# VH-VL binders against Poly(ADP-ribose) glycohydrolase 2 (parg-2): the designs that were tried, part 33

Target 1, 213 residues: Poly(ADP-ribose) glycohydrolase 2 (parg-2), of Caenorhabditis elegans (q9n5l4r222to434)
Amino acid sequence: ENWKLRETNLLPDVQVFDKMSIEETALCTQIDFANKRLGGGVLKGGAVQEEIRFMMCPEMMVAILLNDVTQDLEAISIVGAYVFSSYTGYSNTLKWAKITPKHSAQNNNSFRDQFGRLQTETVAIDAVRNAGTPLECLLNQLTTEKLTREVRKAAIGFLSAGDGFSKIPVVSGWWGCGAFRGNKPLKFLIQVIACGISDRPLQFCTFGDTELA
Key: E = the ipSAE of ESMFold2; O = the ipSAE of OpenDDE; V2 = 0.75 times the mean of E and O plus 0.25 times the DockQ between their complexes.

## First folded at step 19 (VH-VL; framework fv_flanvotumab)

Design x01 (from w05 with heavy chain A33Y; at its last look DockQ between E and O 0.56; V2 from the best seeds 0.00; counts 0 for: pae E 6.2 > 2)
Fold by OpenDDE, look of step 19:
Structure x01 (fold): chain C 213 residues (1-213), chain A 122 residues (1-122), chain B 108 residues (1-108)
Amino acid sequence: as target 1 above (213 residues)
Amino acid sequence: QVQLVQSGSELKKPGASVKISCKASGYTFSYYYMNWVRQAPGQGLESMGWINTNTGNPTYAQGFTGRFVFSMDTSVSTAYLQISSLKAEDTAIYYCARHYDYDSYGWPFDYWGQGTLVTVSS
Amino acid sequence: EIVLTQSPATLSLSPGERATLSCRASQSVDNYLAWYQQKPGQAPRLLIYDASNRYTGIPARFSGSGSGTDFTLTISSLEPEDFAVYYCQQYSDSPPYTFGQGTKLEIK
């Protein structure tokens, strides 16, 4: 779809959560901060947002077999993955944990669709990787090419479920702002714009960094 | 601005030891790994390995174990390369170069020192 | 260890001409491939990262392409200052990050 033709007269509803994580939600679209190669380092000891999500929902790993390198105008949608486990920590402190109520809400059988799938979507969108000093990284992100790429990427991801998902929340956070050195305010705004384009509310997880949102 | 400034040229005899310094400035030293690259005269670039500037943990490439030691001093944002028991074949330009630790994602060397020539001759 | 093989070893061209340099990996490195330029007496400088992204300050005439095992650096129209040695480097999840043997771009 031509996202440029969509009306953006109204800003989406935006809710900012300081303590909630993306994977604690249900009946929504959860954003996977993805590598161009889906799953990232999940099979190589990776332990950040994407890898954690895939370890929680190992069924997602099947998608790795079906996808190669994600193109700039592509997003990957995974619907109905079951949460089998929880976790503690992050990165080098990551540990497996038994599934908790915090993450099991999305496993509710009453939420299954006509196909028997849980109505939780994970959308994988890869961000631009930025090089250099913080200023160099920011300047790279502010180019017309990169801005357009990121807005389109987010919009495509948020529209992937189709019109039927209008008004259904997108749950996201600091997309590409960790390993990929993205600018947090800019990435927040990009996702707000994308939610406006897709007519979806944004639930933004800041993980304690609320002032930047 | 980001700068990596290396110590000056060295002339050593076989069997001697040399210690090269690479002083970093313009960025947070501990956020980037420091790599060492060797280039023999008229030859290509060889990755020697790197040091974690936060933990001090070195990683050596194949062929660069034993006589080569990576170290650092965070208080002065400086990385060091020590070569012991120098040989004629150690004659080369040695570069320090940084790469960001992207945790499960590799990254190229975006900033380089100017290089240090080490000449080993009798 | 991943081995990178560059070709040709030497490329002789004139200013204004198009240069095409190849880098082949012994196994897939996805898009974790960089290109460096090194002039005599200078340290290498980063040109391209992630196979196709120009680094900051790099002229538009430089472009990179490829994924997996086959990569190309293209200089659309050579400038006098472009004659140098070019290295590819892989920085996949498996260290060490190895370099190709280099391609010397010289004036015809």
Scores: ipSAE 0.371, ipTM 0.783, lowest interface PAE 1.9, mean pLDDT 92
Fold by ESMFold2, look of step 19:
Structure x01 (fold): chain C 213 residues (1-213), chain A 122 residues (1-122), chain B 108 residues (1-108)
Amino acid sequence: as target 1 above (213 residues)
Amino acid sequence: QVQLVQSGSELKKPGASVKISCKASGYTFSYYYMNWVRQAPGQGLESMGWINTNTGNPTYAQGFTGRFVFSMDTSVSTAYLQISSLKAEDTAIYYCARHYDYDSYGWPFDYWGQGTLVTVSS
Amino acid sequence: EIVLTQSPATLSLSPGERATLSCRASQSVDNYLAWYQQKPGQAPRLLIYDASNRYTGIPARFSGSGSGTDFTLTISSLEPEDFAVYYCQQYSDSPPYTFGQGTKLEIK
């Protein structure tokens, strides 16, 4: 691991979207806010971002069966998954829906590569969990050890598509800011830094939280 | 500041019952499971189980089903451990401890009560 | 149910020495393993969670490592206040979460 030696751009191109979800994009790298076990609780009735994504794209569930626990310096890339359904709600209100244009952008056959794969990448990266009060969670995240781990994880995930993709955006959002209690401004900055390292534009979905929009 | 304050020490005779309280403050009570942990004199920590503070549903570890009852009063953010038909072997310090309430993931116990000594002697 | 076995039962060392405490699980707990310190007359205190994550306010001389079934708590240079009993705890399956039997770290 030599990511600290990689030249970074001064600032990556960053766009912020208030109303768009990550799964509404195509021709990009979509970030899965993963558990260290790919798919999270999808086989156990979990129903938040990662679980919903895997339920909409059941071909991605094969990766659950083939993968072990993700290490700190690993990320998992899944290319070419097809969206078969949409959804409403989340967690205990989650319901299947017929596929909508909102969720089917990546299914466009004109986006297939030379091997017939849809050219949308999903990259799974897991976040650090933070115990304690809100202040204790923030202080834990600000340690050099935790900051370095999170930057490295995101950079590895954002580099998984390889060199030559400087115009292909990474589409992400509040990675680890829900159940894992990540600090939103901090996790945003970590991902900006990682996009600088990977030379990728960042398209950031705030999911209605306007503090960074 | 998060605080778990337990009721005071109890001296009981065999066959009696006791009810230990654990009053929580400084956080949203329903977001954390409340655990009970027993430590007999000179012994290690033994998890007794927990109560789901959102639903009131208890879960008991093996060996703690029967004479041990977890309950709560959400209106005063207080969890309770009741032990009936006390035996000498119930002599121990009983701790309450919280862990974060997410059903897909286990969490460590980040805050503990000060402990309640229950002594059962004739 | 998952059994945690700690070793040694008692570890006698002097201030300034390095302490190494072991915790072994009867089956994999991934990294869902915490370490607690308990001083006489006090409740346990969380030191390390998720195998290697130091809790807020815990000195850097405390570190955790391991995954699966084999875990280690290391105290790089013992201070007088570090002589206590240490417990590991797993939280990989549904509650109630189990503890190891403890390691007493005492002054030589």
Scores: ipSAE 0.047, ipTM 0.632, lowest interface PAE 6.2, mean pLDDT 78
ESMFold2 (binder alone), look of step 19: mean pLDDT 92; pTM 0.940

Design x02 (from w05 with heavy chain Y100W; at its last look DockQ between E and O 0.37; V2 from the best seeds 0.00; counts 0 for: pae E 6.6 > 2)
Fold by OpenDDE, look of step 19:
Structure x02 (fold): chain C 213 residues (1-213), chain A 122 residues (1-122), chain B 108 residues (1-108)
Amino acid sequence: as target 1 above (213 residues)
Amino acid sequence: QVQLVQSGSELKKPGASVKISCKASGYTFSYYAMNWVRQAPGQGLESMGWINTNTGNPTYAQGFTGRFVFSMDTSVSTAYLQISSLKAEDTAIYYCARHWDYDSYGWPFDYWGQGTLVTVSS
Amino acid sequence: EIVLTQSPATLSLSPGERATLSCRASQSVDNYLAWYQQKPGQAPRLLIYDASNRYTGIPARFSGSGSGTDFTLTISSLEPEDFAVYYCQQYSDSPPYTFGQGTKLEIK
């Protein structure tokens, strides 16, 4: 809640990746585009970003039992989840796959902390849901209430690991820009601001959408 | 602009069959699930079920299995409701309504057809 | 199945008055609740979504509140065109999504 008291750098270091996915990274904070109910539809046939992450790391599902509805000022941090499998496709085309090297890097035992945890954090933050035309959705997102909510949500998430994670990358992407109909440029800027607040560099995965490149 | 246009009123005898159409326009048909809602005269709204407009997979609510069939034709962006072995109790207005398919996240019905009255009378 | 119960069944008010409609869920639906307005001979119209978000084109006099199991639709100052039947709907789980039985707002 003290994020407003933090001094920010002018701009965080921002790197944009066209082909890299969030789950291919290690030793960083990976952002889960979460539902208010952690895990989303992972147990109900869901197959988008959050569900995929949880299926890759089934230990994360334990967190579902420990969390109810995520509040506006809350983020959920899961540290050290092991990757057991990979995948192909997305949504309706999603298929299980044997773990691949690109996803197993974060399973490196050489980088376990004093508690035996992998030093990869998954932070679940839920976005505002929008309805209506693209313009109506944008106008909704640009209200003081919604902007404040989203900036705070991202900042809380990016600060969840504490000061010890300063300068540790946040790996994110089009948070809330799919089903939730968020505006991509706006959500990008919100996360840049949040990274500035948290003093963390942003690694942004565009998944082939080079609109902001 | 988004529109859902349904077929016209139907008058049927008991035991007959009816097929209602709902033609969608102004948006990408396969991005939104199509729902069917029944409203008997003077009664409330009843969700009958929905069809996945991408896969064509229908889901029926309790009480709407057997005689009710959801289908679609993506080539003409149209959803269909077929009711067989019609009964007097099937007399109602039937609505199609879309919702964004969020893979279990849930969304309201933002656009509705104008409704189709089906009257079953001997 | 989640059951929504609306109250009152009928609400009689005059133009200019404040209307308060209730919708109660048999179990928590978080904020995944919508309100619809239906006028005679017309299809329902979406008013509120996610419990408190006013949909496009909906006048400011309409507002929604609540979370979990108790929800309220408020019309701050009734206009003649507001007299209709109002339905709540939950979409917290997999479809099909259930409706309340409706509240008829009639002119006194």
Scores: ipSAE 0.025, ipTM 0.668, lowest interface PAE 4.4, mean pLDDT 91
Fold by ESMFold2, look of step 19:
Structure x02 (fold): chain C 213 residues (1-213), chain A 122 residues (1-122), chain B 108 residues (1-108)
Amino acid sequence: as target 1 above (213 residues)
Amino acid sequence: QVQLVQSGSELKKPGASVKISCKASGYTFSYYAMNWVRQAPGQGLESMGWINTNTGNPTYAQGFTGRFVFSMDTSVSTAYLQISSLKAEDTAIYYCARHWDYDSYGWPFDYWGQGTLVTVSS
Amino acid sequence: EIVLTQSPATLSLSPGERATLSCRASQSVDNYLAWYQQKPGQAPRLLIYDASNRYTGIPARFSGSGSGTDFTLTISSLEPEDFAVYYCQQYSDSPPYTFGQGTKLEIK
């Protein structure tokens, strides 16, 4: 219901990328497609988006030790993590790789703020898990309860910019559209609405799904 | 549209064997693990274990090793439960049920077969 | 092995009343807990998953709550079709997942 009160805002500036990964950006808010427990399965051999991010930036694993389960109206912001490695593959094909320029953009010392932190924020938001057939998953996501929860969660995350991050773009993608079976068009629109509510530009990474771009 | 259709009821004598089928339709068979659940008359639900439909590897719960065999035929999207050396205590309804097996997270059983009654009587 | 203990074993109520069913796990299952309804002669039906998410098509009078070890299924105003056996199930560990022993909700 909060999101309906914000629908009168003009739509945010949206840029769509088909080949860029979220991890390749700097000076932005990078969205971690999180489990409600920060880090997901990173300590248990999980290997999808959140787990890959935490493996690349092991300083973020300290947040696992310091955080409890994320509530529906909470998001976790991690500012200034350094990228110590790159990767190839995903899931069962995931492999460590030496750091490359494309994955080290956020390590630029000229991006440090007045506190010496790298000016890249990682915001962890968890998605609703959906059970059933593709149609049943979509219908669940369209209920007022789930739609409101998803818009509020994203808006809270997008509003959590740290010091020095005002007006920095939100870089996201298919949040919750893998194992949690989120509907891609719907999750895109939810994030557009959330960026409108938070007055943030959106940079959206489709990871090769150009039909929906 | 998703359906799990099990084979019909069976009346067997002690010492015989039975093979129950569970034919899946309306979804991609390999995306869901297939579970088998036993319910003896007047009793609760008892998980027997499951088969990974990607690898074909079964996992059996305690008490279901030896006489119980899970198998499948992916070409016809069908899972099977075979029970050998039937005992009177095997009299029960046997359900197949699927769970989403796409990630490392646990998922509930969203669709169930109609159940197959196996009666073991002298 | 995670043991789920449901209480009460039997709950006798009338249509229109509020039902509260409990499920306690022997160790934390986080929110990986489901509730199923089983009517006589029928397969179980998924009602609630992840502790509090109603499955598609389940009426709003059904709600779930809890996390960790203590979970509750609430039916706010009983309808005649709600009299059945209810099972909780945990799926936090690797399969096989375990069920509670059931709570029978019957007409008083």
Scores: ipSAE 0.028, ipTM 0.629, lowest interface PAE 6.6, mean pLDDT 78
ESMFold2 (binder alone), look of step 19: mean pLDDT 92; pTM 0.942

Design x03 (from w05 with heavy chain S104D, light chain S92D; at its last look DockQ between E and O 0.61; V2 from the best seeds 0.00; counts 0 for: pae E 6.1 > 2)
Fold by OpenDDE, look of step 19:
Structure x03 (fold): chain C 213 residues (1-213), chain A 122 residues (1-122), chain B 108 residues (1-108)
Amino acid sequence: as target 1 above (213 residues)
Amino acid sequence: QVQLVQSGSELKKPGASVKISCKASGYTFSYYAMNWVRQAPGQGLESMGWINTNTGNPTYAQGFTGRFVFSMDTSVSTAYLQISSLKAEDTAIYYCARHYDYDDYGWPFDYWGQGTLVTVSS
Amino acid sequence: EIVLTQSPATLSLSPGERATLSCRASQSVDNYLAWYQQKPGQAPRLLIYDASNRYTGIPARFSGSGSGTDFTLTISSLEPEDFAVYYCQQYDDSPPYTFGQGTKLEIK
C-alpha cells in the first residue's frame, strides 16, 4: 500500500475511443467492471460487461472458484484467458457468436510469455454502488471516503501487474456507471488519476457516448 | 422529483375483482422495475413480485400466482395490479415500489407509492 | 428463497437510548441488505442500503453494519420520531426480494 508514495506524471496519456470495445484490444490490461463477487451473474443469466467477458473467456470462470467477496483494497488479475467466442447485442439482446477477428487478436500465439500465457490481463475491480437521484448519487461519490476508496481500488488494479507493465495501456470505460449509478465524468477522472499513479496510458472506451470526446 | 402515486382505496365483495394503478413520474420509467408489496393489517411486508417495465414481463412470488396480474402502460408510466376472485384474506394495503433494474444487480426499493387499501368484505 | 429473521420482535426503549436491531439471513447475501422504517399509516422509507450505506436524508444516528448472514441496524440515540417498525430486506437473490418479519420499536 505505497501507491501514495509513487511518483507520477501530472497526466497520463489518454485516448478516447467511441467505437472500440475493451474486448477488442490485446497486449494490455482490460478492465472488468466487476461485482464484489467475481463473475457477477454469469452463472445466473447475467449479460452485461463482466458476464460477457467471462462468457467470451470461460477459463476465467475458474477464478470464481478461487475468490469469494472482493475486499475494498483488492483487485483480481486474470492473465492469459483465451477468447473462444464473440457476441452481439448487450443485456437482454445479448447473443452468442462465433469468434471474430476483432476479438481474436488477443489470442495471438506469437506473444505468449515464459509460462505460455497470452499477454492479456483482465483486472476485475468492483465499484461503489449508489442509490437515489442522480444528484444524491453524485454527492455520495464525492465524499472523501468514497473518492478515496475508488481511487485506491483503481490504482491497486492498475498496479497489480507490477512495474513491468509500466507504459502498458489500461483499457477501460464507464466503470460502475451502469447499475452502480456512478457518475461518468467522475469515474473517468478517477481512472485518469489511477493511470497517473500507475504510470500507464489510458485507453477509454465510451461505447458511443461522445460526451468526453 | 420522483413520485409514485397509487389509486384510491377500494371496497369489494368476495369474488369481485380490483385493479390498482401506480403512476410514476420524475424519472425514466423503463429503467426501474416496479415491485408490488402486500401488507395485511398488523402484518409485515410481503413481496408479491415485480414487472419489468422495459419488456412488460411479470414475475410473481410464490403464493401470488393465478389471481394476481401485473401489467403496465409505458405511454403513461403506470403499473397495474389486478386481483381477481377476491377473498377476505386479500384485505391489505398494497404498495408499489421501484428498484433500479438496468442490469442484473439487485437494488433496494428507494421510492414507494403511498399504498392502496383494499378491503374485501361481504 | 432466502429467509430473513429479525430480532427482537418488539423492542421497548426510551428516547435518548441506543437501539440495536438484528437481521439474520438463512444464507449469505453479501452486503445486499437494506433497512426500512415504517411509521403508522405511511409507506416504508429506505434507511440503509448495501448493509452500511445511509440513504440520503437519513439522520446520522442511523447506521448499519454486517455482511454475509448477520446484520445490525443501530440507532445511537433514539428520537421520539424513531419509534416505528423496522424491516430488513435482501436483494442478493433473484427478485422478488424478501423482507424480514419486522421489529417494532416502541416507547417504553
Scores: ipSAE 0.188, ipTM 0.732, lowest interface PAE 2.7, mean pLDDT 92
Fold by ESMFold2, look of step 19:
Structure x03 (fold): chain C 213 residues (1-213), chain A 122 residues (1-122), chain B 108 residues (1-108)
Amino acid sequence: as target 1 above (213 residues)
Amino acid sequence: QVQLVQSGSELKKPGASVKISCKASGYTFSYYAMNWVRQAPGQGLESMGWINTNTGNPTYAQGFTGRFVFSMDTSVSTAYLQISSLKAEDTAIYYCARHYDYDDYGWPFDYWGQGTLVTVSS
Amino acid sequence: EIVLTQSPATLSLSPGERATLSCRASQSVDNYLAWYQQKPGQAPRLLIYDASNRYTGIPARFSGSGSGTDFTLTISSLEPEDFAVYYCQQYDDSPPYTFGQGTKLEIK
């Protein structure tokens, strides 16, 4: 409770983007909407945001082999993964595609830091799944327990910036709002608060949903 | 106010057929698969399989081939279980239950019908 | 096929006592496990999902724990209405999902 109150006075810079996807960005911290087990269903044929990202960047699959189920106070940072491919479709229509310039821009060698790493960070954070009717889902998300968990998870992920990333924007979107049925305004506000706590600017991608914009 | 309302109890003779209905209300029918669960007298719960409410494609558990048919009528948000060539061992309560089927992940059965007792006797 | 084994088969306790019900999976189901309560003449009722998430409207005395293969349902202080049969269910793989055989919780 007290840490929420202490952070209320610091509001981050927030920019909202209608037409940008998270995986198109460079020189930023990209938020991966993770399953509690890194990579989600990518090895089992899953095709949502995290699984698409891991398909595009096979180097991230090494993290699956090195990691266990994430705890509520954990986030996983992956710095410098190379983008090998693009995609078409989504979910059960998802198909691999030859890499396009909008995705390969992240691979520019001029973005490498003094240690040779591409300065694109992917931070994986998992969301709570919400069962029941739409009302039951909303009520569950509004409990102090769930709110605190979600704010903490996001804040830890945003503070888990790799070396050289502390001053660049966090690029995120509708974390947990798809299949996990997160409430969009609520999840947006949770991330705004988390960026305030972490002192990071937020670039928020609505992916064509302009309810918030 | 999600409800799954099943048709009433059935008393049948061996060799007959029965068709159990499960009418859904209070939610978007196509977002949830409809499961059928059998419970023989004094026994536990046994999943029979489910029907995809977007495509109408059934999936049957092992041992529920041939005589058991899942179907639906989306215009009235109703799923059906038909059992043909009834045998005495088909005597059981049959439940419908929904699970969220909007993504590739498994979900629990959050709402159940009241059950339909089918009794098969000579 | 993932087999769920519940123990004990029957648990005899008095109101006010703590109940501990076990469910063991034949292989890991991560946290994709639910608990249901069934009273005589009624359909099952969802209590806990994703191993530890209490469903909306379920009393706080019900809690779930575990992951992988070993799961526990705990009722911290039994009320008279809690005497029923309890089932675990896994949903880690595609349907059909499997149930445990049940634990009957009865008055001693």
Scores: ipSAE 0.071, ipTM 0.623, lowest interface PAE 6.1, mean pLDDT 77
ESMFold2 (binder alone), look of step 19: mean pLDDT 93; pTM 0.950

